# Designs tried in a protein design chat: miniprotein binders against q56419. Part 27

Target 1, 326 residues: q56419
Amino acid sequence: MEGRTLEEVQEEVFKRHGVLVPKKELEDLAKALEEAGLLLTEKVEARLKEEEEKLKRERPMRLAGLSYPEGEREARAFLEAFRASYPGEGEEARVLLMPHLEPSRVPEVYGAALAALEKTPPPERIYLVGVAHRPLKEKAAALPVPFQTPFGPALPDLPALQALDALLPFELFNTPLAFREEHSLELPLFFLKGRFPEARVLPLLVARRSPELGEALKVVLRDFPGLLVLAVDLSHVGPRFGDTPLTRTLAEEARRRDLGFLERLAEGEPEAALAFLGANPTRIDGVEVVASLLPLLRERKGKVLAHRLDLEAPTLSAVGAGTLVL

## First folded at step 3 (miniprotein)

Design y7
Fold by ESMFold2-Fast, scan of step 3:
Structure y7 (fold): chain B 326 residues (1-326), chain A 109 residues (1-109)
Amino acid sequence: as target 1 above (326 residues)
Amino acid sequence: NLEEKIKELAQKFDELFKKAAEAYKNGDYETAEKYFKEAAEVAKQLLELAKQAGNEELIELAEWAILMAEFGILASKALKEGDFEEARELWRYIDLLRRWFEEIVREMT
């Protein structure tokens, strides 16, 4: 019997659909998976091994033609349209928090991120930290291969990745398959590569709080300075996420939770931001990323450039998105 | 033709699941369990073909289809044993899976 833990199953369901499932339902889900024969078959394992081998060479685009245009010319026009959707000017970023939600849902939020990138000196490298939507063998992972984009491949910063790996108590390059379909990296990368075509990238995923990652990154950033990007979404509310149908009151609560969280980060108080969420009901996607990166966020003051709670009328649900510069 | 076989199995799943749900609502838990079991087997075949096609959206839909059918079996068994609370909890999760299933279908369309 080869399988997954209940915690891994719950994490996958939550990341995939933003739903926190009670333990009894998770046990029932695990029993259903076992009974249905959804345990890895020889055929499934062979295909996963094949996909894993392909990921040793490059990470192909998965959302081209869906979330952004495949052609370079069309992609450039698309990116500039997002910038135009934000009427303000940006601020220089040493740390940028931006969403990974479908861009067409929150164009002004991505536009604010683009405005910040315009005010930021071109970095030699970008530390792109997203949220794992698939289980990782360790608390965090990276994939040291070129990531394809309409603007050409985003090349990995191999020396910086190797330095990071050396400082961690676990193997950094531990779960290639988790990167095969990962929108929390692909969608922000589209915008980052469009603005900084020469920058190399450290594509990082966080599954669970890893203080070791934050401490190691602080050391690596000293020798390999670059732009730190946290690609995280905010509140997830409504039936799509296992919650009550959205009301004006619940939407206002979600907006206040999002802004309270972001404002505390902007004051250079990431522990206060996390404590605020603990005191208020929340299903914020980026908690584990922020908790892992505390040493990089403390005492860095900044500004919230944009925030939107995107309403999905058919499902009476909503997802929060914001742009924060530190 | 692989694509046509996938469509045929998807339609067969929908028909069996609908028959199971109707029997369940009518209090015929023995018939509901039978149709949910048949739906689960069709969904397993659909998953195998979806994997052969390398279609990630179809793989996800097939996985959710299997889970819905299996939860239907468990809910039918629970009601046969008089465990109304267990059945209610299982059906709440079936409703969530159905909503996600419908959303993926909408996104593909």
Scores: ipSAE 0.000, ipTM 0.183, lowest interface PAE 12.5, mean pLDDT 81

Design y8
Fold by ESMFold2-Fast, scan of step 3:
Structure y8 (fold): chain B 326 residues (1-326), chain A 109 residues (1-109)
Amino acid sequence: as target 1 above (326 residues)
Amino acid sequence: NLEEKIKELAQKFDELFKKAAEAYKNGDYETAEKYFKEAAEVAKQLLELAKQAGNEELILLAEYAIEMAEWGIEASKLLKEGDFDKARFLWELIDYLREQFEEIVRKMT
């Protein structure tokens, strides 16, 4: 016998000894909660319709006073502190990859993004592509309303959003409720709006691989040039994400996969970056975004400015974060 | 008798690690570091025998053992330097891995 890989051994032990709950048990739990009247009650449904109606006018701040200061003056000082946490100089960005992880956990990574924005001419618009943490009715979605920030509302680029919608084989404005609580847009937007207060925004979420989104965006960017921002976190490892507790070996694997992914993107080789990850066992959430945006990333060379694997001690879990300019 | 040798090394690791932990708790970081280093060497021997046996649980046990001992060495060094916050964090990590190690040992029957 040749034996199994280390990953297969860890997976088997996790099944027997870890906190992994089999899919059937989760399905049985969901059914029990539904039968107890805790899922999809009439009152919850009415509340969701009310929230959806509000989202037709604006997207309110959800993380103000929690992840960033609510007041403009305090928010400005907060942003400057993050810039100061990165000792390097930035590089001009045509495409920026930055995290959406809680900023206080990786201040130097956000600082590197701010350094890049400092070297970047103010764009008329920002294509902000995040990751859906709620189900979408389609592979991708957008919300064409002002997003509130401590620096004032980030206004939608309605002509560019309409041009994008017209080119897609699905309804772009398909799941407004997915935007109600979406940190992959809100947290990067705080930094982007602070640096480029006059820029309009296309707030986009990707749930599943959508090559048609990348093809459409290539066309729209020609007529509506702007800064492309991929707001993605890297490896997600440990029990909080369905893995075995973080070990030195798992942390080293996560760093290797994060940096190998970013370095291949920096060489203008996004297909090679995806192939390097293979089955993506460390759950880099940028995979679906990069796979969707291939036409925009090919042959664009750049530089990795920062990378960190941030340890969440109470759960023995970690999340990778990086800043890449292309 | 490969299985008995593996069992002996696992028990020896536990003994050395307990001695290291006790020294660490008593503020004797020199003695703690010494025993953590000895425990790491035993864990490396355990890994080689576990690979030889083709036993997946034992391979993982040995990997956890090595990591616990190496974190113990690092924590002992940090406390000598007066970095209590980092050492405390590493000790919390060691305690968690130790619980996993003990659970695997219980299941080795």
Scores: ipSAE 0.000, ipTM 0.169, lowest interface PAE 14.2, mean pLDDT 82

Design y9
Fold by ESMFold2-Fast, scan of step 3:
Structure y9 (fold): chain B 326 residues (1-326), chain A 109 residues (1-109)
Amino acid sequence: as target 1 above (326 residues)
Amino acid sequence: NLEEKIKELAQKFDELFKKAAEAYKNGDYDTAELYFYLAAWVAEFLLLLAEQAGNEELIKLAEIAIKMAEYGIEASKALKEGDFEKARELWRKIDELRRQFEEIVRKMT
């Protein structure tokens, strides 16, 4: 078990599933799993080293056949269906903010991103910045290997990644295993690779705000120009994220905060966008990414193309998603 | 030591699965779904220990346990959505796997 108490686990289970599990049953389960975990220490270490070695060569698809089709032809049709779901015109993007939420939940939002990519000249490289869902050894990380997609492998921009690594006060390639199962990169990459098959990629994860990353990226982008993509979700509200069940008032507050955040970014005022959120009570994903990339976002004006707050009925929760071009 | 822990987890899986099945039969699909999730957690650890032991029969036991729990989760969700035919088919599959699970457990001493 992690650093959580049994009372906290019981409360979380009740909030998420509406079921009160007897404390003794949780105690018995936790003890049994802890004892099993102790017996697995050596094998778990060996397995992790094996997976880390495989990641030195390539990053395989994880969500093919689940979140998007495995076959290239089917994947192409799938992508075009998302574009068709957005009735508007795109705008050229120098910086694109798009979601990493399951695409089928917010098709119009991904469609808006595709519309923007349609109006954007093909970049030589894409700086794809996602959010770490697993601990990183440093504030940020990258994985310098081909990422498999139904449209072929997205090749790493090794010279640009090495230039970035050289400017950072920490090792950039520090946590390969964090990339093994990372939907904040894989889902946006599916759409980006489908639209820009020749573009190389810098797959970057942010775990905590890293001003040094933004400063380094500003330098690297001058020598290695490309499209900057912030793959972030917006508000996370409801029991799944530590709130009480979603109410109309909470949903309205989440929408207001999402749009206020995006609109201030569109005005070229990322510090104002962060200040508007304050304590971030609706847990807008991407605050750490925006805070890290301030030098790249200041004084760049743009447009919010789409926004949705997607309701997850089984958990009485919701996640916000939006598309912003700068 | 390792084999005794595997036996303990197999028994814990059976206990949690039976609680889930009882809730399912009583129309409490939220409780059923949750207990199938708990059973799945135990089954995943069972698989890791079985793989560590290098015992093909125990690996098979763990794989069966995982499938039983997954079908139980899907059946519970199907009934919440009123899909009775899907739930019936999933439970048919659970019953078949249950017999295999019980046979392997019986052979463990």
Scores: ipSAE 0.098, ipTM 0.674, lowest interface PAE 4.7, mean pLDDT 85
Fold by OpenDDE base, second read of step 5:
Structure y9 (fold): chain B 326 residues (1-326), chain A 109 residues (1-109)
Amino acid sequence: as target 1 above (326 residues)
Amino acid sequence: NLEEKIKELAQKFDELFKKAAEAYKNGDYDTAELYFYLAAWVAEFLLLLAEQAGNEELIKLAEIAIKMAEYGIEASKALKEGDFEKARELWRKIDELRRQFEEIVRKMT
């Protein structure tokens, strides 16, 4: 393509980003670029700041109409269909491990989670612990605002969140922008809110293992009882994740690791589950969450309700998903 | 001085593109789109400087960079619209261009 003129670039940047790049001599262009890059960065930062300010009020739906229906009626039908996809019965959960993968990829796994929730008395609050797919300023974070869902807003439990913050050696309310598009919270929350419309929520993200989080939560749960939900996926294998295309051997290894991890958790041996993974060569994403929540998982026996290694055919990659109740 | 500036811009492009790609992979399509726009802008200036330098290889590098960023913008938009197939195809194109980009950069070092 014929290179765009400086004027065209300037106009495009202005139209798209509202930044006027000075028309100076090409030698000054590098400076102007640096300045404009800085200005664009500043504008980006300003937009991000605006988004951050919005996130002080609420977290809007980002995946409505994409991963789940936006309308309440359709959303309810969606829940019913997912529940129907799991033919088994659930068990009462005090701790629920469930996926955050695209629901359509692993419907029966979400169905198993719904089955467990059917057997679970409505909690006052849900501790929803997801995986930070974006960097956090701290090892973990919370967003103490309403999360929008098709079933209405999931309201934060501010007293419990404050109690948790007070017990942590770092500021819990950090990196609000990490929550903006974090699907590890949004997707599970759809199912949770649909089943427990009156439950308050503690939306938590873990970026790095935080033993402090688990110890703090253990204390908080005494005064603020609730359902603990680990929203985690399992193995990530194939080209999207740096492997060769999925083979039978790779799939078998992923399943072995997923099931071996879940089974040890079901036995109340979370340290053994982590040790079993070693270097985590199949990239189970829930490792940092489990490592953070060890005090809450120890000695709890439960059951693996579902597991699937789902192939993404276009990339010849696969992601593991499971549902575990404790 | 001009070659040094071009190298700096190429590095800045790569940084921005990597940030975009990371955001993209993480499902942050808004952030991805934004960084791809920034990358595109840097690439356009890289092209202008390359043309001024009369360096054909740098011109080619800049053209590749522009296409990468443009496809990134389109892919991000496609994902926001739920068109995952389009996004995948665009990303395939990006990967091919990225290989070419890296090859040129390696020759310059």
Scores: ipSAE 0.017, ipTM 0.282, lowest interface PAE 6.6, mean pLDDT 86
ESMFold2-Fast, scan of step 4: ipSAE 0.000; ipTM 0.492

## First folded at step 4 (miniprotein)

Design a3_1
Fold by ESMFold2-Fast, scan of step 4:
Structure a3_1 (fold): chain B 326 residues (1-326), chain A 84 residues (1-84)
Amino acid sequence: as target 1 above (326 residues)
Amino acid sequence: GSEDLIRELEQAIREAEELAKQVEEHLKAGRVDEAILAYLKLAKLLARISELAVRLGDEELFRRAQEEAIKAYDRARELLEKTK
């Protein structure tokens, strides 16, 4: 036990078992616990090494049977139900902003994304940029392996990934384990693979603001054109996220904040969108992604297709989700 | 501190100079595939130099390093297209 003395261990044994243990026995016990702790650490490290080795070959589904169906037929019906939840026509996307929130919570927002994909010519590749929910060794990372989906594996675009790596000041393939459980890639990928089964993917995670990523991507997209997808959620409000309980006023403020952000992006003014959030206290999880991709978002005009603030009544909390086409 | 960043920058510049020589040697010997790979490695190292320049507050070096990284990448692409 790190930070515990033999005297503290002896007091705890006495309190729990009502007997004083000789100092020699406590010293032997402390040594045995230290050896056991080292052995457990070695076992955990060995398991992580094994899991990392498996990720060199493929990234398995983690949310199949939970957030989406495992079988291809059931998955296609599920995807079509989401499309049907949005009553509008889509618009062609060169850049798509969509959520990674649990899809069943915001079906019309995912439906709007699907509508946009229907109007978009099939891309040869998709640049899928999500948010790291686990630490990365660098500002951003990618995993250059097939990602399993109910529609078959989403294959990596290895030449485009290598080109991107060559233009970055850090190793792009730096944290494979961060991809083992990452819903900001897995959930949007389900919808993207269902719509564009032949498209290759660049699965990218952003942990911290990386202007060099945006500059590199601008060059890579010139030579390897494709669909850019920002998989980000909007406002996170309420006690679940360290805020005060959601009120009608706070919910309306969150909606205005989300829409103000999206509208500025739709006007091709991503710096204004970020400044707007800075002036209005926020917890939008995609801010680091948008800040990293500024060169790709400037002067691109588009349209907000959908927005919803999803209310979680038991926690008096909410998460904003939107679909934006640029 | 900044002294550590300066040492890293100096080392990266030396490595970039060596990679530039390797590119020339590969091209002179007709080793086109090796030259392409060396250009891509050079681009990556120049991108790293640009990051170190930002951390040291050297905006001019950042700009030059980014320009050279893109040039190295473009040369790799041109060479790849010529050899299809």
Scores: ipSAE 0.000, ipTM 0.378, lowest interface PAE 15.6, mean pLDDT 85

Design a3_10
Fold by ESMFold2-Fast, scan of step 4:
Structure a3_10 (fold): chain B 326 residues (1-326), chain A 84 residues (1-84)
Amino acid sequence: as target 1 above (326 residues)
Amino acid sequence: GSEDLIRELEQAIREAEELAKQVEEHLKAGRVDEAIEAYLYLAKLLARISELAVRLGDEELFRRAQEEAIKAYDRARELLEKTK
């Protein structure tokens, strides 16, 4: 009965069966359905609490056997296939922007990221900033536990995470359940852990623009230097994302929008990149992340290594993906 | 509303003043680990004061609170490195 009033239910029964069901009987049915829903809600809440407790110890793989192989040997071969998909050479990265969509859809883009990592000295830690696909209690969150990968657990940098938490106006470790199913961290982490097996990780999610996160990270990076990774996808266009069906013209507009955004970031002008998107309305997951990390992106020049607008033909939709080194 | 933000700010300032006193007491007593924890809490509280200042339109308090948060954090880091 969640979606209907008792009067609407009564009228529909009368129209369909030609009987007027007494209000009391409909009320009793509504109560029974509400009670069943309440019991299901209690079971769901109990399960979520159990999952939350598990996340205090470790973050298990969720996409192993689906988006990447579960075994270490198979995972290594899989990763090397992505590197082989990109014919270019990388450049050293202090900041890396890479995608988080299904890797098999944009293998050359992930290959470009791997090429950049090959040219980058092994960092002691990686600041991995993804996009929250579930609500967070605050603008950003982190989970300070080992993240399982086929290459072994990616260990959290607890001192750096604690330093970051101390400089933020909110509790950093605020929504563990948001990390249970989060591909914007898990998919980039597969590639990062494969390339830098000894690096510790700060797994960070941004839900809404948090300039205070960027300011705090600037201070933390001074004391705990490492590789900053922005794990973001670009344009989301088409009906799958609440937009009109993709046409050649709309796809070209999305490609130009993505490249204009990335090129402005590559010039060390993140405010100009955001302004460019404001003049060309689009759903880019990277907006909130870039807006949060402005202090870390200003005056840092680099290069766009790869870009692809991946077509999802059945839905006439597309997602943009790119690799940018700064 | 703004009255709730003002009350939260006043409480945060009082807590920050008390934490600053506790830090000095811990340092005088040679309780370095407790002083580090107190400095980190002080930094967070000052960051919170900074956010509340922005929401209340007080740009000067924002800048001062942010500077003090960084100083408290730096003091905690200095103590951590010294005790390794």
Scores: ipSAE 0.361, ipTM 0.782, lowest interface PAE 3.4, mean pLDDT 88

Design a3_11
Fold by ESMFold2-Fast, scan of step 4:
Formats: C-alpha cells, structure tokens, sequence
Structure a3_11 (fold): chain B 326 residues (1-326), chain A 84 residues (1-84)
C-alpha cells in the first residue's frame, strides 16, 4: 500500500470488479503481503551471499546444454560446424571484435571469428571484454577465478588482473554476482577456449564508459601481451528493444549504422566510429566498450570479415552482429 | 558537492605521501615484497587522485597523477622481475 490508502484500494476494487471488500480483510492482506515481502527479501539476500561465496572458487557453466554442448567431443564438433559456416579465410588479429549474441542465430559471424583465430598465433592470455547485463558497483569489473567450459577451465591471469587493478581508480573485483549469469563473456569464451586451450583469461565487464580502463589496459598490455577481444553486439531494433516493429527502412538503417561503425573502427578511427553513431539510435551495445578502449583502438587498421542483421520474426525485432579484426 | 571532492582529494594526497614514505622505508630495510605491495597501493591511490582531478576539472593534476601512478606501477614491476 505504498502511496495509497486502504480506502482508495477498496474503492478501486469496487469500481473495477463490483465487489466491496471489507477494510479488515484488506488490512490483513496488506500485512501478509508486507511480511511475505520481507521474508522473500531476507531469503533472496541469504541466497545471493551463498552464490557470491561460491564465485570465490570458480564460475560454473550456465549455458551448457542450451547454447553449446556440455561434452568436450560434442563441443568440438559444434565449434567445427561454426567454422565451416564461414567460406572465407581469416586474418591475424591483435584485436578481435566478435558478438555475444546466441551463436546459432549468426553462425557465419562466429565462423569468421574462428577463421581469424586460426590465423592468430596462440596468445599467452586473452583480454575478454564483454558488456554487463546486470548492474556493477563501478564502471567495470572482473572476476579472478577459473571459468568452466566444455574444454576445461579457462584460468584467470592473476598477475595481469592484479596489475590492472593497481592502475584503476576503483576496485576491479567489485561485483562477483554480475558474473554468475553473463552471456557476453560465456559465449565468446566457449569459442576462444576451444581455439586457445592454454591461454589464460582476463574476464572483464563494462557497464558504462570507463576511459581509465583503456588507459590502464594500454599499460598492462605492454607488460602482459595478449589478444584483446571485444565481445559486443551491434544494432538492437524492434519492439523487443522498445522500438517500432522492424520495417525494411529500419533494417537498412541498422545495417548502415552497424557497417559504418565497424568500417571506421577498421580504419583505426574509433572516435569517428562513435561520432558516426551520434545518439546511437539503433542501440549498438559496443559503444560503451569502444569508448572505454579508445587508446587500444586508435591507428589500428583492419578488416570487417562478416556482418549480419539477424531477424527475430515473432517479435519483428533484429540484432546486428559482426566480426572485425584489427 | 565540489567541497566534498576537494576534501577527498586532499586526504588522498596525504595518504599518497604517507604511502610513498612507507615504500622508501621498506626499500631501505630490504623488505622487497612489502615495497612491491606498497608501490601497487600507491599506484591505485594515484589513479584515484587522477579521477578526482577530472571531476574537479583540474587537467594538470589529472595528467601529473596519472603519470605518477604509472611510475609507481613500473617500480613495482622492476622489483618483481628482479625477485621472480
């Protein structure tokens, strides 16, 4: 009954349903709902603390059996099928932009990423930068524990993570629970671990632009060289994303914005890529990651290997996905 | 407000000065591991000073604090490489 009296609630029920509910019954209901809410909150808080403690040891698979196979043999066959879906050759990557959208929706795009990884020498470590889908206490976060995959655990690069934490104006390991369910890390990691099983990882999430993250990473990469992976999706259009139903015109606009963004990144002009998007009207979620990593993207020329705008017909919505090597 | 940020900045500067003295004491005593840890904490504190400087519009302090943070980090790296 926050912001409403019992009398107002009683009157609204009568007007809507033609039933007069006695005030005593409404008072009893309100008290029961308040008590149930308090108990639910306490149970949720206790459960979250338990989950947080578990995350101090490891990050378990959440999407195994759903987005990718649980068994190693089946997982390798699955990976090979994605590579086969891309007819081209890859190019060596020092920086790789790849999607985190459900892989089965854009197999050619993930296949292009796999092609690039085939041409790339095995890195000692992978800086895997995803997008936070849950709130973070700070602009960015990391989780310094093994991430389970069908190919074995992806081990954290603890010295590199500690070096990064030392150069940031905030605690890097600030929101463990944000990593419990995070597909922007788990889905790219499946492909990266399958290709580079010995590489250690820095699993990083960006919630909002952090220029200090890019400055710190520039220093850390000098001392701890590795592959930088931006795991980002492109345009999000249609009703599922609070937009109008997808039309041919809106789809063309989304493709134009996706490709214009990627092409400017490929020219080594990340500021121009951001300026091209303006207010980001098609909701490219990679904007915050690119804006954070500017020092690492400037003057690096490369190539767009693949792009798709994937139509989700039942919702008349679409998500853009692309593979870019720098 | 800006008054709160200025007080936080002043405190961070005092803490950085104290931590820099602790680094010197650890180095003079041959406590290399403690010096490495203190340098890494100093780098983080200097990074925080640089963020506070940005919020206050002090571009000169931002650049100076960022450069000092990198120097502290580099010192920690040098010591760590020598100990392995």
Amino acid sequence: as target 1 above (326 residues)
Amino acid sequence: GSEDLIRELEQAIREAEELAKQVEEHLKAGRVDEAIEAYLWLAKLLARISELAVRLGDEELFRRAQEEAIKAYDRARELLEKTK
Scores: ipSAE 0.460, ipTM 0.825, lowest interface PAE 2.7, mean pLDDT 89

Design a3_12
Fold by ESMFold2-Fast, scan of step 4:
Structure a3_12 (fold): chain B 326 residues (1-326), chain A 84 residues (1-84)
Amino acid sequence: as target 1 above (326 residues)
Amino acid sequence: GSEDLIRELEQAIREAEELAKQVEEHLKAGRVDEAIEAYLKLARLLARISELAVRLGDEELFRRAQEEAIKAYDRARELLEKTK
């Protein structure tokens, strides 16, 4: 509570009047910036090579101590608190859609996902499909290594991953660095591993529409049955996403878009869900995931357990999150 | 991730270089008030560069960017400070 803000300091400076012209200092600053850039380039290249080599062995936690507790006991209590935030009962899931938004912002939505997992028999493996927030060399990628969690490592299902790789027209294990920091996998995985500690995982990222991924997964799921999880956020509205500031009307439109999308998926009509978004212009994260997985979503009926449009008041922006079981 | 932070840092450095040039051009043209505004923008951007540097584990860049941010603020103050 002590100290002046940057804005207050800048305001003070604006109220004064200087005399000196610091041409030499501007030249020195330009040289310092150029030198800093050269040092950064060398460090960047070395660091990326080191990180890529580390990712051949395991994927460490990046959000422990930030988005969830690092210790196993504290992590378990954290999960219990999220489950308690949802007053309803879950439904058994063969396919689960859940968010990857910061959990503390939408606790009831993650609580609904936990409720569904409580009603779901333990799967031997989880197909966890997230959204690539960094470029991939191909339309999709996977990383076939243990993912660390506070509940122990989530082990890769190597036979299922190899079967998937063999059916795709591109190398599945193509961009390990994209997995170094990827919250769309790490945050859902925290909840999934806490509920199903023995399940192996297939950590998959989609960067752009891949119908071949959906077709291949349909074949692999027949031979290697498991729980399909779509880690997808919904509407992104407001200035943070290049949109106008959030108003009550825009928030209501976003909520209607999210629910209209989810309800069409719940009726087993994923093409209708995508067409609904096309008719109602929006920025829903994970559209490319749904479009890639059409063969796995058709004719599966289910239920929307929770939905929330989370307001980021400082930015007048919002992100939609929901839990859907199919 | 660090790839995103690296791209943001590279962009911030390019913007800082451009702001430094803008300060010089404003000063040469006698646009002292605009030069002061550009200096303050440069100082804020250098502070952001220091934040990115610490997130990337670059203590040398962090210290240098903070030092340059302070200098930019001091130059803005000197340009403004004459008579109230």
Scores: ipSAE 0.000, ipTM 0.269, lowest interface PAE 15.6, mean pLDDT 81

Design a3_13
Fold by ESMFold2-Fast, scan of step 4:
Structure a3_13 (fold): chain B 326 residues (1-326), chain A 84 residues (1-84)
Amino acid sequence: as target 1 above (326 residues)
Amino acid sequence: GSEDLIRELEQAIREAEELAKQVEEHLKAGRVDEAIEAYLKLAMLLARISELAVRLGDEELFRRAQEEAIKAYDRARELLEKTK
């Protein structure tokens, strides 16, 4: 979408929904936050500017020593332990859906992803699409720099990123700071780099539905073939996510909804998968990612390799995770 | 429907205002851990407000809520790093 005015957006919202967005409440909120001193201080702004400049050269590891080992030898052993946690065989992937939550919570699901990667020919590049956990200036973003891992830097595919940028109605390289702390890219990348050390990467974040991204990616993938990876978590249920405390019944419903979503994707019916979730009070992470990538998911049949609903006992909440090959 | 989204947005804005007041109170009282928790809750809620804005078609609300969410989250991280 090229340069829509605020008045045009307001008129479209009114035509579509018959209501006006409550702008005064948002202005009051912004003013209250400013008056309360919650806005950036000079010291924080200076640090963020320094971090943004560093991100023009490389993206450092942030979760090394926390979610995975910092040393290469220890990281390799860690990765192989995850593969061993999955007793099944993998399937070749052209598109891989895998989680991005803390790996130690769902080792068998990451193990299933590793099994799929073992059966997949080494790609020249990986289109790694994660979920923005921090706001982006545009609907999607990419960071065209090396991403550090314990296995060495994952190098950006600059020609493919530039081709993608050229096809989009917005600047693709628009929010470097959103990549400073982003586990939806860092955690899957650890496993992907461990298996495909020579593959270049397109690190992509989706904040909101962008059909333009899916259409552009379909074009770019023709000239720059590679593995498409959707790094998304499934159901988010319980008080931590604004829902009621998890019961046995609600957990069974979440599992059923996760599997129904994944099975419809496996049938090559991503619109049906989204419609299935649309009637469901259970939130699924990455809905905007799947909705953006519809052109790449249609008519691709595949297989669900693993699914787990992981309970966070202290909060009576749970997050679903799955591995799907298409 | 859209009426439900607007009600959720209004409730989220009210809760964000309350969390902002709680952050200020905790900071004034020297309760740094409680301030960090309140900032993180505020950041998550502002991110939800930005999602609701997208679904209602308001690009400006989306961008403002996103900017404030980033700021709240980074303030929480700054406080956490300073205490280590």
Scores: ipSAE 0.000, ipTM 0.374, lowest interface PAE 11.6, mean pLDDT 81

